# Miniprotein binders against q9ydz1, part 26

Target 1, 329 residues: q9ydz1
Amino acid sequence: MVQGLPGEFEDYLYRVIASLYRYAERLVVVDYPSSPTRRSIDLIVSLPGSRVVLIKAIYDASLISKKEVEELSAVANSLGVSAVIIAERMGREDLLTGVVYDRYGVNMVNLETFENFVSGREEVYVTRYKDIYTVSISSEKLREKRLEKGLSLGHLAYMLKTSRKSIYEYERGVMSPSVEKAEKLVDILGEEILEPIDILTSPRKPVSKRDFDKPEEALVGEKLLELGFKVSHAKRTVVDLVAGRSGEEGVGSRIMIVVKRSREGRERMMSRIMKGVKMGSILSSSLYAVVNREEKSLIKDIDYTKTIVKDVREFINDVSRGRVEENEE

## First folded at step 9 (miniprotein)

Design s19
Fold by ESMFold2-Fast, scan of step 9:
Structure s19 (fold): chain B 329 residues (1-329), chain A 95 residues (1-95)
Amino acid sequence: as target 1 above (329 residues)
Amino acid sequence: SPEELREAIERIYEAIRIVLEAFELEDQGRLEEAMEKYREAVRILEEVLKELEKVLPRIDSEEERKAVERIIEFLREAIELYLEFVEELEKQLGE
């Protein structure tokens, strides 16, 4: 049974690219791996305000698994950038405009919602988690407006036909009201209690996962973790490993690494390195190709100003000495 | 079992840390000590490889079998890599 034709996936991706072209300062298309349902990242964009966003774009989000979303989340978190899924449906359900959906800790919106948010035309206030819709409110403004109107927690609860505890939890920010309750709150206290959602958020921290793809990745990953980097192994994008540490501008604090994959020939590895250069540029990340001495013969046409070629021992010794980071004079 | 796999993975990362120590020793010019550490890491990985190869035919789940096969492939590649490090040091030391 066929699960989509290649042209159908490309048509939606092109539609998303055309939209982003109007708003993005820079855009990089990540076309590796070639299968869109196996790819964790489709686009990287730089938006006004120096916001960098990793984007997964797919018409039906049910066609990607937890593996793709977890990798998108992990890569974004390690690099300290935002991530979002842009989709029109989730299986049998169409995504509603103006609603943010949660998919394995990553925000998911339809294209119209994304365009309205980025353009400033419409703000987003509604979140959907599983089958529940809630409205984003400012806990501080809710309490302020309640007190201005001389309402006790119990009085407001009575007016909303809810419990005193529910109002208390709204004011603590640990609970969000349903659409029905939010409408009543706005009627009583005014729309100032509504708080727009920033759909371009950094995903929740991924659980540390050790991966057995290549021995070089394991050595590099373990060393970077020891040095305090947030590290993610990748199998569903151009690079094999990403790492980041807190820094003022991200310069020297972001590292991406390409390692020769099993059964990978020269042409594919060169293609991944060249695509990695484009990713590194928009992410302000250093790009390393970690190869053995014999493998250096495979990458003769590499621009060494944009890609740092090291064997695994050279790389580990360099990062141990702080050569990847600026040293004190 | 899941516990046996966890123990195998812990031993693999013990060997990885030993190799990282060997890199530091090699960088300091302590080549004989580095070689000893590489050989220690290889010994650990060879032991884990033998244990997993013995268990592989007894795994009923195809998903678990593929996972163990992946780890075995990783172990073979890691052993080969670490033995290359040993060979390079043997040539430098004249052994």
Scores: ipSAE 0.625, ipTM 0.899, lowest interface PAE 1.4, mean pLDDT 84

Design s2
Fold by ESMFold2-Fast, scan of step 9:
Structure s2 (fold): chain B 329 residues (1-329), chain A 95 residues (1-95)
Amino acid sequence: as target 1 above (329 residues)
Amino acid sequence: SPEELREAWERIYEAIRIVIEAFELEEQGRLEEAMEKYREAVRILEEVLKELEKVLPRIDSEEERKAVERVIEFLREAIELYLEFVEELEKQLGE
């Protein structure tokens, strides 16, 4: 932990917030836990087209570990929303504008790339995985344009100084060309072969029951998994469990749950619940506080229209009967 | 070993599923059956706890030791919770 960052006006997070306010329809700041390097999610934004994105914002992405990124990914995947990391560096390497990087299965871009993408000013076409840069192309349009020009796989391969097999794999969508080969393809076939990358994806992450810390989490998590929800345990954000499931008519349900953490006092649990209300609102998610009788004394001053208070048995019985309550706005 | 710890978790999740079944029985007013299921889950968790407590002093790796200690902590909290469910039902039944 390098905790010596300058004040708000010099903070990278503040720069990201200021930029996002120009483009977002709604923005929620997730300021829990207090340490930026231990926090999996910094911001949640609603963009035009009802796109909701979980954002990790940090100047140097090497300051966060696999644990933070995997939780960001898992929470986004469980809720059926997008996730992205906004950063300027990865250790000694600066992130290039116009390039999307992979960080443990989550898309990572610099702030300029994010702004250009969400504003519609500039599309993203280049992916960096480890040391390799590739260009996104439309396999269908590549094939159509090649045939329109009367070029065989071999003729195009010769022109690109590559193998017939490479052109075949490009047209199958299992291989992407280098920047050099893509530039040559555009020269021959036109820009229409380029396929813009949607940097706001929902990365896939497997659910693991072994990640639960508390018996209440394990009971709730097991039941939600049994009912077909995608479930994620969280340790590095406001809530302890998130779950999402598509409805019969395509309408999804989202549930977020707060459980008392080890050695957690009244003030901190109340703070997490209040922050969870803001998260639930932007995510269109039900918010539950799963508490025992003693723990009810910790949450007396809550808005019951925005937080549903249950003990673990009440919660499990409710969801078993298809009773998932929605938060009121 | 990691595999031995995975076997412990398999038994723990078996107990958790039994407790979920007990919640359904309790909702149906089948309180004696629910109580027996809670007691069955506690028995399983107590067995796992004893096995892990026995092996803990023989663990050479600090990383593995901490992993086992974490599972022991989970087991103690789960047993306590399930015994609270038993106590609540005993009060309702007059035991």
Scores: ipSAE 0.611, ipTM 0.886, lowest interface PAE 1.5, mean pLDDT 84

Design s20
Fold by ESMFold2-Fast, scan of step 9:
Formats: structure tokens, sequence, C-alpha cells
Structure s20 (fold): chain B 329 residues (1-329), chain A 95 residues (1-95)
């Protein structure tokens, strides 16, 4: 809840923040790094029902690369939270309201679509892949309604001006109909065949690659992986490592770690630690600073109750003994 | 080559796991065994570093060259860190 000193925000980011304040229980602005096109995460919001969402907000999504989106995806997956990109345009194309776009495995929507979804005003049924718009349907309900109406695969295909194989693939869930075909299916079989899309899913991604900048990060990351955490290295946000694993009765352990980056001044590291405290609060995550003795001098100026300070051996010994899941105090 | 880079990375993570074993031995008070594990990890990283330094001038791809340069930097820092661990244990053992 404690906001940093309000800086100047870009017009679009401010518009997104203003809109989300209507719906969010809590909102944290991630303003590091300072360049919006280099940031993987711009906002973190907690929504009713304990749903936490990492948000990349940028007017034109073509201005961010695969690197930023993959980090957003990996961090969200490691922490067990949702991720979404909110944008109005992708290069020359405006994002349509009511359509979910795929950007490197992360759901991308315009602001109006996001507001309509989280407010409960409108469900979303349409996805865009490449140049094709398809409608989300329930394969099981489609088959059920077709059989209820006494229609064969061929009869329904004839009515839709499509192939028998297309209807079969719709019913198998391996193919989705175009908007035109879906409208005709609804006319024949009813709206119950439509299946709303959950915009706020945890992104699907392959195994995170081991791409650590510092040997301390590699030791910490490997130990956490050995202990069953999902671990992601981060280069385009406040923290350097995030880790999560499932806990008893649905309560998981979440850990975020700050390590000094190459050629980074102590003031910048301290700034990242302070921003990390805000991120940890909304994510219900422990925050660690892994530092050497010389670097410990900067820690005297931070909120000691919110950051756990260790050297790399102390950290690894603590997590090996289960102490990372326990408050030190 | 991508396969040579994969093998280099695999050996680096072998060394990292050996260092984690050394931490566990150190926590058990098995300091001489821990020190030997740190030295083993350093030896592996020094071998990988020498191989990457030999390959670096032969790389045509700018992207691959930068990747190898980052690994070399990582290896130098890791070797330095692990040698500090050895030095601390030598001090404790009276060497």
Amino acid sequence: as target 1 above (329 residues)
Amino acid sequence: SPEELREAIERIYEAIRIVLEAFELEMQGRLEEAMEKYREAVRILEEVLKELEKVLPRIDSEEERKAVERLIEFLREAIELYLEFVEELEKQLGE
C-alpha cells in the first residue's frame, strides 16, 4: 500500500493505472528499469478472490520483444500467479475489444476488454492467432447439442458450408470455428456451446533456461530447483530471482531475491531492494538480499523488517534446513 | 557450436552442484572433504574456461560470440568466488 514518490508516468500507463484502481484491491507500480520497452512487468494487481496478476502495459505491443514477454511469463509461472499484456495496438493493427491475442504464450487484450472481464460486464469468446479469429467453444456441449438435435456430422457440416472433418475436429477440441461458423453453430445449437475464455491464466512456458548473470545467482537458483521450487532468473525487473512452490492447504512459499548486478552502484541496488519490498507485500513473498560483507553497509538504510539479508552460504544453509519457509524472527 | 555451448553449460552446472555438496559437507563439519570439493569444482571451471577461450576467436556469429563472452566472464567470477571459499577453509584448518 505504500506508494513510492509519484513520478511522471507515460499517458497510457497512467490511463491503465487509473482504470485498474476501480477494480483492484491493491496495486503496485513497478517502475524498474526506467525504460518501458525494457521492463517485463509494469503493474501488479490483486483482484477480488485472491487473484494476483502481473501486468505488462504498453500502448503498442510491437515495441516489446520476446525477451520481455518470456520473462513476464517465467516470473508469473514460478510464483504461481497470472500474467497479461494490456495494449491498444500491435504495430499497424489496433487490438479489437472482446478479442484475446497471443503474444509469445501470454494473453494480450486491450484495456476495455480487461475492464469488461474483471468487472464481469462481458465474457470473452474470441481469440486471434496470426490472421485468423476463432471462437472458443465447448467440444463436449457441441457434440451433446448436435446429437440432441438428431444431426449427423455430415448434416451439420452441410448447414455450416464446411467439411465433415471440420465438425469432427471442433468436437475433438483440436480446432475452433471462425466467427462466421460459430454464429451459425449458435443459431442451430444455442449459445450453450460457447465457452468463455479466462484471460487471467498462468502462462504456459517450456522449462526456464539457466541464464544467470552471477555465480551467486546460479548457486541460489540451483539449490532452490533441487528443493522443488520453480525458479526464474530476471533481468528486466526489480529482482534477480523468483521462486515458488506449492505449500500445505494451498499456501505456497514464494521467494524473491536481489543480487548486485554487473557495474551496478549501491544506490541502484538499494532502490531495487526498496521496490522489491512493495512487490513482496502484494505477492505475499519473502524478499532476500544476497550480499557480501562489504555490500552489507548499504542495508543499514533499508527497512530491516521487510528484507532478509544473507550471504550466499548463509542463504543456502537456511533453505537446506527449511528456514526460508520460516520467519527468521 | 550450439552443442559445444550446451556441453559447456552442463559442465558448469556439474561444478555448481559439487559446490552445493561442499556447502552440505561444511555444515556437517567435514571441512577437509568440503575443501576438496571446492577444489574439484574450480578444476572443472578452469578446464571449461580454457576451452571457451580457445573457441572464442573462431566464432563467426555475433550473437554466439557475445554468449561465449558472457560465459567466460561468469566463469572468471565463479572461479574467484570458489577460491575464496577454499581460502576461508584453509584458514580454519590452520593452513
Scores: ipSAE 0.619, ipTM 0.890, lowest interface PAE 1.5, mean pLDDT 84

Design s21
Fold by ESMFold2-Fast, scan of step 9:
Structure s21 (fold): chain B 329 residues (1-329), chain A 95 residues (1-95)
Amino acid sequence: as target 1 above (329 residues)
Amino acid sequence: SPEELREAIERIYEAIRIVLEAFELEEQGRLEEAMEKWREAVRILEEVLKELEKVLPRIDSEEERKAVERVIEYLREAIELYLEFVEELEKQLGE
């Protein structure tokens, strides 16, 4: 298979994995599907502070489409975990160290930026959106420091060679200054006005779409939505459906589901279930295989202690009564 | 048309909601009411399938044609699955 051979995609992925082993408490490699440009998630890591992050790792981010990134985003949002894209290029452009890029609502950074951030060596302050570089500032601290220096909005605007309206909008948090303007602000008011960016924030929630390929997925997905779970359908990773729900005290439940895909044989189904066990462990998620009687013959060799095997009715009854099992390891 | 496909999908999700009600009725032992819900859900899916099969030959757009073919495939699989549940319920009712 392509995934077992040395190549550009494997070389970069191994480089990212080697870096992550230095900082992660746990790491799972998601090597399904085999095509790296079709795969939405490459790695899942647990970082100090109980931070779980879904990672897409690809040397050139232009080689993945909106479909891969939107699935990464949706899965992360449904499970209540963070997502990030680690890449070195975007087509003809190299990603700059210390800059966060936006790709379809997901933060994208180069590997050096990611390493500096997670190690605590360097904070990130610069964002690039649609060819514009801006610097993250604390609106509250900007106003506080301006007033401490006895400067009016107009005086500060004059010093920065900008409009009074621009300073006002910076202080409202509606607008961020360019790098040049931010440097001048720091010279006048001090570096305390700078606000570090958390590159591991949850991605922007995509518009919810009902996109189930199989009737089993549709039934269990709609039931989970009815029960208040955030649900996302997945076509470009190990599992077919993920769901998460916050509890009364902020404690969530997580569920992942595998169903047989079209023209899928025993080997692929078993492989996805085995990989799903590893994903469930790092995500503290229950793993279900939703199957009919005929399909049970395809998965007879699975470890039933780590995978909950149910038909559609059994699954719906289980979740309706709050009977969700959590995988431990 | 995109509007007809949207309406078809909405009717599919209506049938799903009805099926979820049927499962709840079965759990409560209300098997005759559950059967009425199953019959309604199957009827909706069969009607939508017939409508889309009639429209398919008239679709000029390759992208629209593939979208409709995907929904038809879903409907055939859904009807087959729903009929399996109907058969199980018929056995419980002694039919």
Scores: ipSAE 0.647, ipTM 0.899, lowest interface PAE 1.3, mean pLDDT 85

Design s22
Fold by ESMFold2-Fast, scan of step 9:
Structure s22 (fold): chain B 329 residues (1-329), chain A 95 residues (1-95)
Amino acid sequence: as target 1 above (329 residues)
Amino acid sequence: SPEELREAIERIYEAIRIVLEAFELEEQGRLEEAMEKYREAVRRLEEVLKELEKVLPRIDSEEERKAVERVIEFLRDAIELYLEFVEELEKQLGE
């Protein structure tokens, strides 16, 4: 019933953009598709230290579905970049400042938390996962401080009213204490055991690997998977496919592909290509347009777009021979 | 059923891999073998299409019907594309 009034989505997005302009080295606004609840990515920012982040910005995160978040996650994972959701509430619950929330495997924070983290003003220590709040600790420092105090696993467990296994798992980094247990740990061992959370981590690899709309997309996607790329199909952003692969000697390859969508006119496809050029620049990604014979002749003379134009067989032959980019010189 | 749809999608991707083999054969100049691979892929996709078209009227769920309709549309587009590849090779081999 509560969707928000017309303009409320744009107002929040502009508030986030205004904030990010203070911290970002580069910022690209992704305004496609036009509907904010159907768009997987709203902003791409380059932060100091060469950190690139895909951002979904929405006041109420309950207004976006699993489909938008899974695409954000998949695209970020395929490109080897970070993703975050910036929101103020999740349905009836307001997001607390200083807390990282999990939304389908993507970190979600409120704008104040994001600003405090990026500015270095305040660090984040608390995660909420499936209605449970936990505190981030340094497993190494926990063990070090426990041993300095002459405490056994069992003695510390007794003091915390928990099991020896729980302390062991905290020290292995496979379990994090509740807020109550963390407070007691700090009282006994000192604040040095606390470890700040990096909210700008890369999301997990998506479970689904086969969701293509066009036969050209399926051929391209399968070939890139065969060659060891991480591939994601996109329906809710400017491009149709994204792919990334770690290169030998640490040099990565990133590819974005635009394919003509169903019932799409030339002008709309060209608009997506132009927006894709901006995305490719900030992501250091090659941009390909995979077109048929008729469409290739029409687009051939658009040199200034920095888009590589291929038909599907040309593209697959090029990537099969390691010619993923034609600018080798 | 959702299980039958998953099996259909797996069969579609087997045909897609055959088309990728045909692209490799074309690059090697092995045009007659490439054409045979395209024809094999088309045959396999036509079988899946026929099976899904037969099942479509029996689907009670609107969501499942929409999913099957999308796969049928994909199959028609894929068959058309692969038949274009066959036609191009037939013209090339006719010279």
Scores: ipSAE 0.630, ipTM 0.899, lowest interface PAE 1.4, mean pLDDT 84

Design s23
Fold by ESMFold2-Fast, scan of step 9:
Structure s23 (fold): chain B 329 residues (1-329), chain A 95 residues (1-95)
Amino acid sequence: as target 1 above (329 residues)
Amino acid sequence: SPEELREAIERIYEAIRIVLEAFELEEQGRLEEAMEKYREAVRILEEVLKELEKVLPRIDSEYERKAVERVIEFLRESIELYLEFVEELEKQLGE
């Protein structure tokens, strides 16, 4: 049985949106698919400093699965933007303010923590992983301050009631101290050893997931991979494929693609294209609708200046020609 | 088996790359060569489809059976699409 009600999801999303209006330069609501627990991305925001963030907002994070989070992560990584989950609970446990949680490799914080971070009101130093709370430490500053105080690894370990190996691993950055050990470290070495956590990190590596939804997606995805794009296949948002590539002059290329889904009518596809236009604008991404020849006439009502309509061969030839034309110029 | 499914997926992506080569040949006006490549890709996918259809009745796991059924559906749709490419070129060549 599902423990969430539709109104509860909408009320929390509204609270998050209301909060974000205070800090965001631009905000786009991704209301597709309609079910919040099946949606990988709820909001896209542009924050001061040209930071674009994909946001999953859900009151209870236990209601989303690895599939939704992995898609959020993959899309963010392909586009070179940040991702975060904003939630208040994980099952029976409330998320603590000032703590970053790990949810399938994506940073998760409560709304208050997000507001405090974005406003500059409070930094975040504490991470929760598998029921263990640890404090973010600068390994370089820890070693520097220890040596300034004339303390050996063993002496500092004795003062902290821990092992010499633990201090060594803190200084290597492979282990983080507990809250109680971090408090003692600060008492001995000063607060300069603490390192603020950037909660708006881009996921470390792209997830190149090959999936057999549609033949056109497979052809397009493989071609984009061949051309050096980071490609993500999406099933839980407005678009079906997302691709990104860094440019030679530091200018990036971003492409989003909508393909007609199985049993999808004209109205639903048109709705996804229109939502994709808003998504593409905030992400500075080109939007393509890859359709067969029959379907081109059905979508003639779209704004062709904001959406590029091609069949699969036209799309592949256009992307391939772009590379050749660039070599001549 | 899971190993047979992995081999099937590898062959599917081999066929996809052949189709991408055919697109390049078609754009260059090398229509006969493009058509041969489309037919080669269809042949590969038809062989994979036949192998998976043979294995499907022997799958006891409901999850594994659904996964193979999805790949079979993808194969049928891909073959249909690639055959459309062949038909268009046959028209242009007078076949």
Scores: ipSAE 0.575, ipTM 0.879, lowest interface PAE 1.8, mean pLDDT 84

Design s24
Fold by ESMFold2-Fast, scan of step 9:
Structure s24 (fold): chain B 329 residues (1-329), chain A 95 residues (1-95)
Amino acid sequence: as target 1 above (329 residues)
Amino acid sequence: SPEELREAIERIYEAIRIVLEAFELEEQGRLEEAMEKYREAVRILEEVLKELEKVLPRIDSEEEREAVERVIEFLREVIELYLEFVEELEKQLGE
């Protein structure tokens, strides 16, 4: 009856923030929009090794919809960074420590699992998809160790009380064993057959989607796509459009864009721009604001914003000529 | 249908790409060719708008109707912006 109240959401988010400060090199809190269930990204962290992660943090993951998760995934994919959901339960079921869950194609773990993974205390080997738990194994090492011990597919199948076809499929990487079968495989062949899961690697590519709210966003988005960027529109975070391109060295390969929304006052737009500057810093991304000429003059008087102010035509012409400015960090 | 709506969206983005070509032509000072590209894009978008408005009353699904209504609204805003580009160029060419 009291589930989903603002205090409950804020308490868990605070707990996640406090935990991540112990492991992250840098952390940015994304508090826009203000509603936790409508926000796609809650935190951005920089982990050792320059790994950047977009995090959705919510106690009960059943309270967020496919729309929030799909935007989290799409934004991360476009920027070339990782995405993770940190949660403690899914409706009536508690998330088990050491297990990676699938939520609309994004890896979901409890806080303890995330802490153990990033600290190096415990590797993760178990995935849950729907009601099935499977163990991650190296198909190559499984075959290598089986042959080294002189075991045929049939002999190993007999020892595991399974079919010859199942062993064959494990060795092809088409099928993963249950926890029970994996335990028996380790007993026979050794733990070298186990393959740790990188929880920061996405299991699925987001569905390609063009869902722009403004004509100006569509022009900018199409131009960036033409130039080889991966582009995503965002409705549930600080920025309106993100773009990234792999293989760029010493040049800003990430672009974030804030567009003036209908009936949006200067105060709210400036607030989004300031939050965008913090996001751009941790993501090593250029931040552009699309404004009219009058607003452009006003914003340029505020030196500390670190935002590149353009109208749509100026932006498209500059990007077409290879002039993309990088935010300094 | 959802597939027909996807095809309509693809045609909209084809017109958007034509406008990006017009921007490049303007940068080169080829203003009359840019004008023809803007008009071509508007023509495509107006055809798509007419087709979507014609099928809208025949949609039984509320979810599909809302999706088509959103595309129609986006289309109207895109057409309005491109007509502004045409008007700006007409002023520049007529002066």
Scores: ipSAE 0.496, ipTM 0.839, lowest interface PAE 2.0, mean pLDDT 83

Design s25
Fold by ESMFold2-Fast, scan of step 9:
Structure s25 (fold): chain B 329 residues (1-329), chain A 95 residues (1-95)
Amino acid sequence: as target 1 above (329 residues)
Amino acid sequence: SPEELREAIERIYEAIRIVLEAFELEEQGRLEEAMEKYREAVRILEEVLKELEKVLPRIDSEEERKEVERVIEFLREAIRLYLEFVEELEKQLGE
């Protein structure tokens, strides 16, 4: 399988979109940049329970690099939303249904696993890290059920044909059992010891302050960091900067910023802004365009974009005075 | 070296924080103090630029060379932007 041809990338993306329309409350397609292997985010979906997920969709995950996945992770972390990679294979290996894989710190599942999870048909319990499969268990429930059955650590270890230290580590939550050991644990203690994996977690990834290409980006990013935002620079999606901060009762404040690039014409910038408005809507994020004073006069009449146009000093002054627009919904 | 580049980047962010202070001063109408802060930031960035330009020919690693060239380009753009801020304030103070 090769996803290097435009039609093949598009075919899988549309298959994922068709599946997600059955479960998502809202869905936005991110088609920028146009090259699928350079794009960090393909879809944004809103699921029941106000869960927003950034999705990278690609048939063969080996075709995306660490740069795309790290940007997906950083953007999701900064906005306080979930991220997932949906793929069918990684190089020579097919992804198994019911298994969560790790790709540079982002959860990766096949489409069937994603559908089963979001529909509530099947929970996920198995994680694959490198070549090792482990089963998610509740350490607290394991200890509780062991004690209810009157079993010592040694007795349970004997029954599982493992060490007492292994049972102790399971109960401490620092080790997860193999599939074979988990099956035996369930036979002895019941299914209540199993803990479903939430495949839609926010990635935990540090954001880089040193990856800004433009002086305006560095000034904006540093100011937002001073104000307590988590900030990420983006090069592989519609916007150039993404920032998020916890608000009243966890409502939060989200800001996305488009900065004019040196060789970028008005038409290309307006295209990015229009796509950014769609992203902002599903993410409940403010969208700012940071431009120079002369450029501001040329794009002031873009009524349909719902974009706040500022020069860098106006933007910095507005956010410093608490004039940051938070979730409008 | 990677250590020298790290030190350069830290000094760049020192200059960026000085520019953010200048924005606050400018908003308060303290234009002469704001202009001095912009000039201070430019002085720091010019020193870092000169140091990196001296080191660039000695770099054997192509990856490190490319990263230093990227930082030099950023420095040149930042200096130009901050000097534009100085020029705008000079015009305001002259009128």
Scores: ipSAE 0.676, ipTM 0.910, lowest interface PAE 1.1, mean pLDDT 84

Design s26
Fold by ESMFold2-Fast, scan of step 9:
Structure s26 (fold): chain B 329 residues (1-329), chain A 95 residues (1-95)
Amino acid sequence: as target 1 above (329 residues)
Amino acid sequence: SPEELREAIERIYEAIRIVLEAFELEEQGRLEEAMEKYREAVRILEEVLKELEKVLPRIDSEEERKYVERVIEFLREAIEIYLEFVEELEKQLGE
């Protein structure tokens, strides 16, 4: 029910929003569900270069569980957009500026690192996985510069006080050097071997496609999977299903679906639909409300161009026939 | 056991796919065949429901028990919806 003081979470969220207003072309605040620790997505931003990013913003990342992060990851992957966690600490440890952390397969950075990256002020080169810090290097440039200097794998290994195998693995891109080894590599071969990290990549972990709570969700999800969409169930945000695919024929590339949740009142469902309209706009996604006949009267007053109201059979028929939902000039 | 639960989930999604076939048969005007497919899906889901209800009291893990309880709730809702589809088709066919 009630956990934590609302002002503590609001203070940090507003700091993140204020920062993002300086750099984002568009910004949508996702305020559902109301509890920050149960919410998988806090913000959606559109950055220059048509980059759309789903953001989880929380001061202490230890306060969110695997469930929230996996849903953030799954939704981003299904829609073909980026995801990032912006946080200042992880339990007792403060996040270092200039370092990308891994949180269940999603990139996590502090606000200063995010600002420096999106402003172009400072590139990011260091990752942390568990307790290990490594530096991003260009395997191609490393080999090129080593050969230009006339160094064998063994000679470079000797200079770095490491194995020939380690140099080989660096040049194949399967291993990254520690900070100490990277500093020595730069001293020998020059800064050109460093490769900046794109902190706004798609999530790296595979996601579950079949964790559905409602029969309508299962029918819709299975049909969309059959048609080649990437589909994710969502329980900790505004919508219940998201789906995306590449392609020019048929249904639009992104679909979001709202289904009535257990014990949900009509007013709360309408609120989720209205918030879903804002999410659909920034994500260039069609929004469907999949409802029974009794529920149709509750949402018939919504602008048809913003929300498409169907029962489950009507929805399945429409997507099977390749109905186009978005205009592309 | 995890393998028995995985098998149950696969049978549930087999029934879901049968329902999707019934939707296609309805679109083709093949209403009697669609009704038979809905009944087949209900039979499968009822069988899985009985098996899970029998196993539920024997589950020691609280996390697994809660998961199975959610699956049982899903099955009850699905059966009700598919039986409604059957009733709608029976009215259309004059049965």
Scores: ipSAE 0.604, ipTM 0.883, lowest interface PAE 1.5, mean pLDDT 84

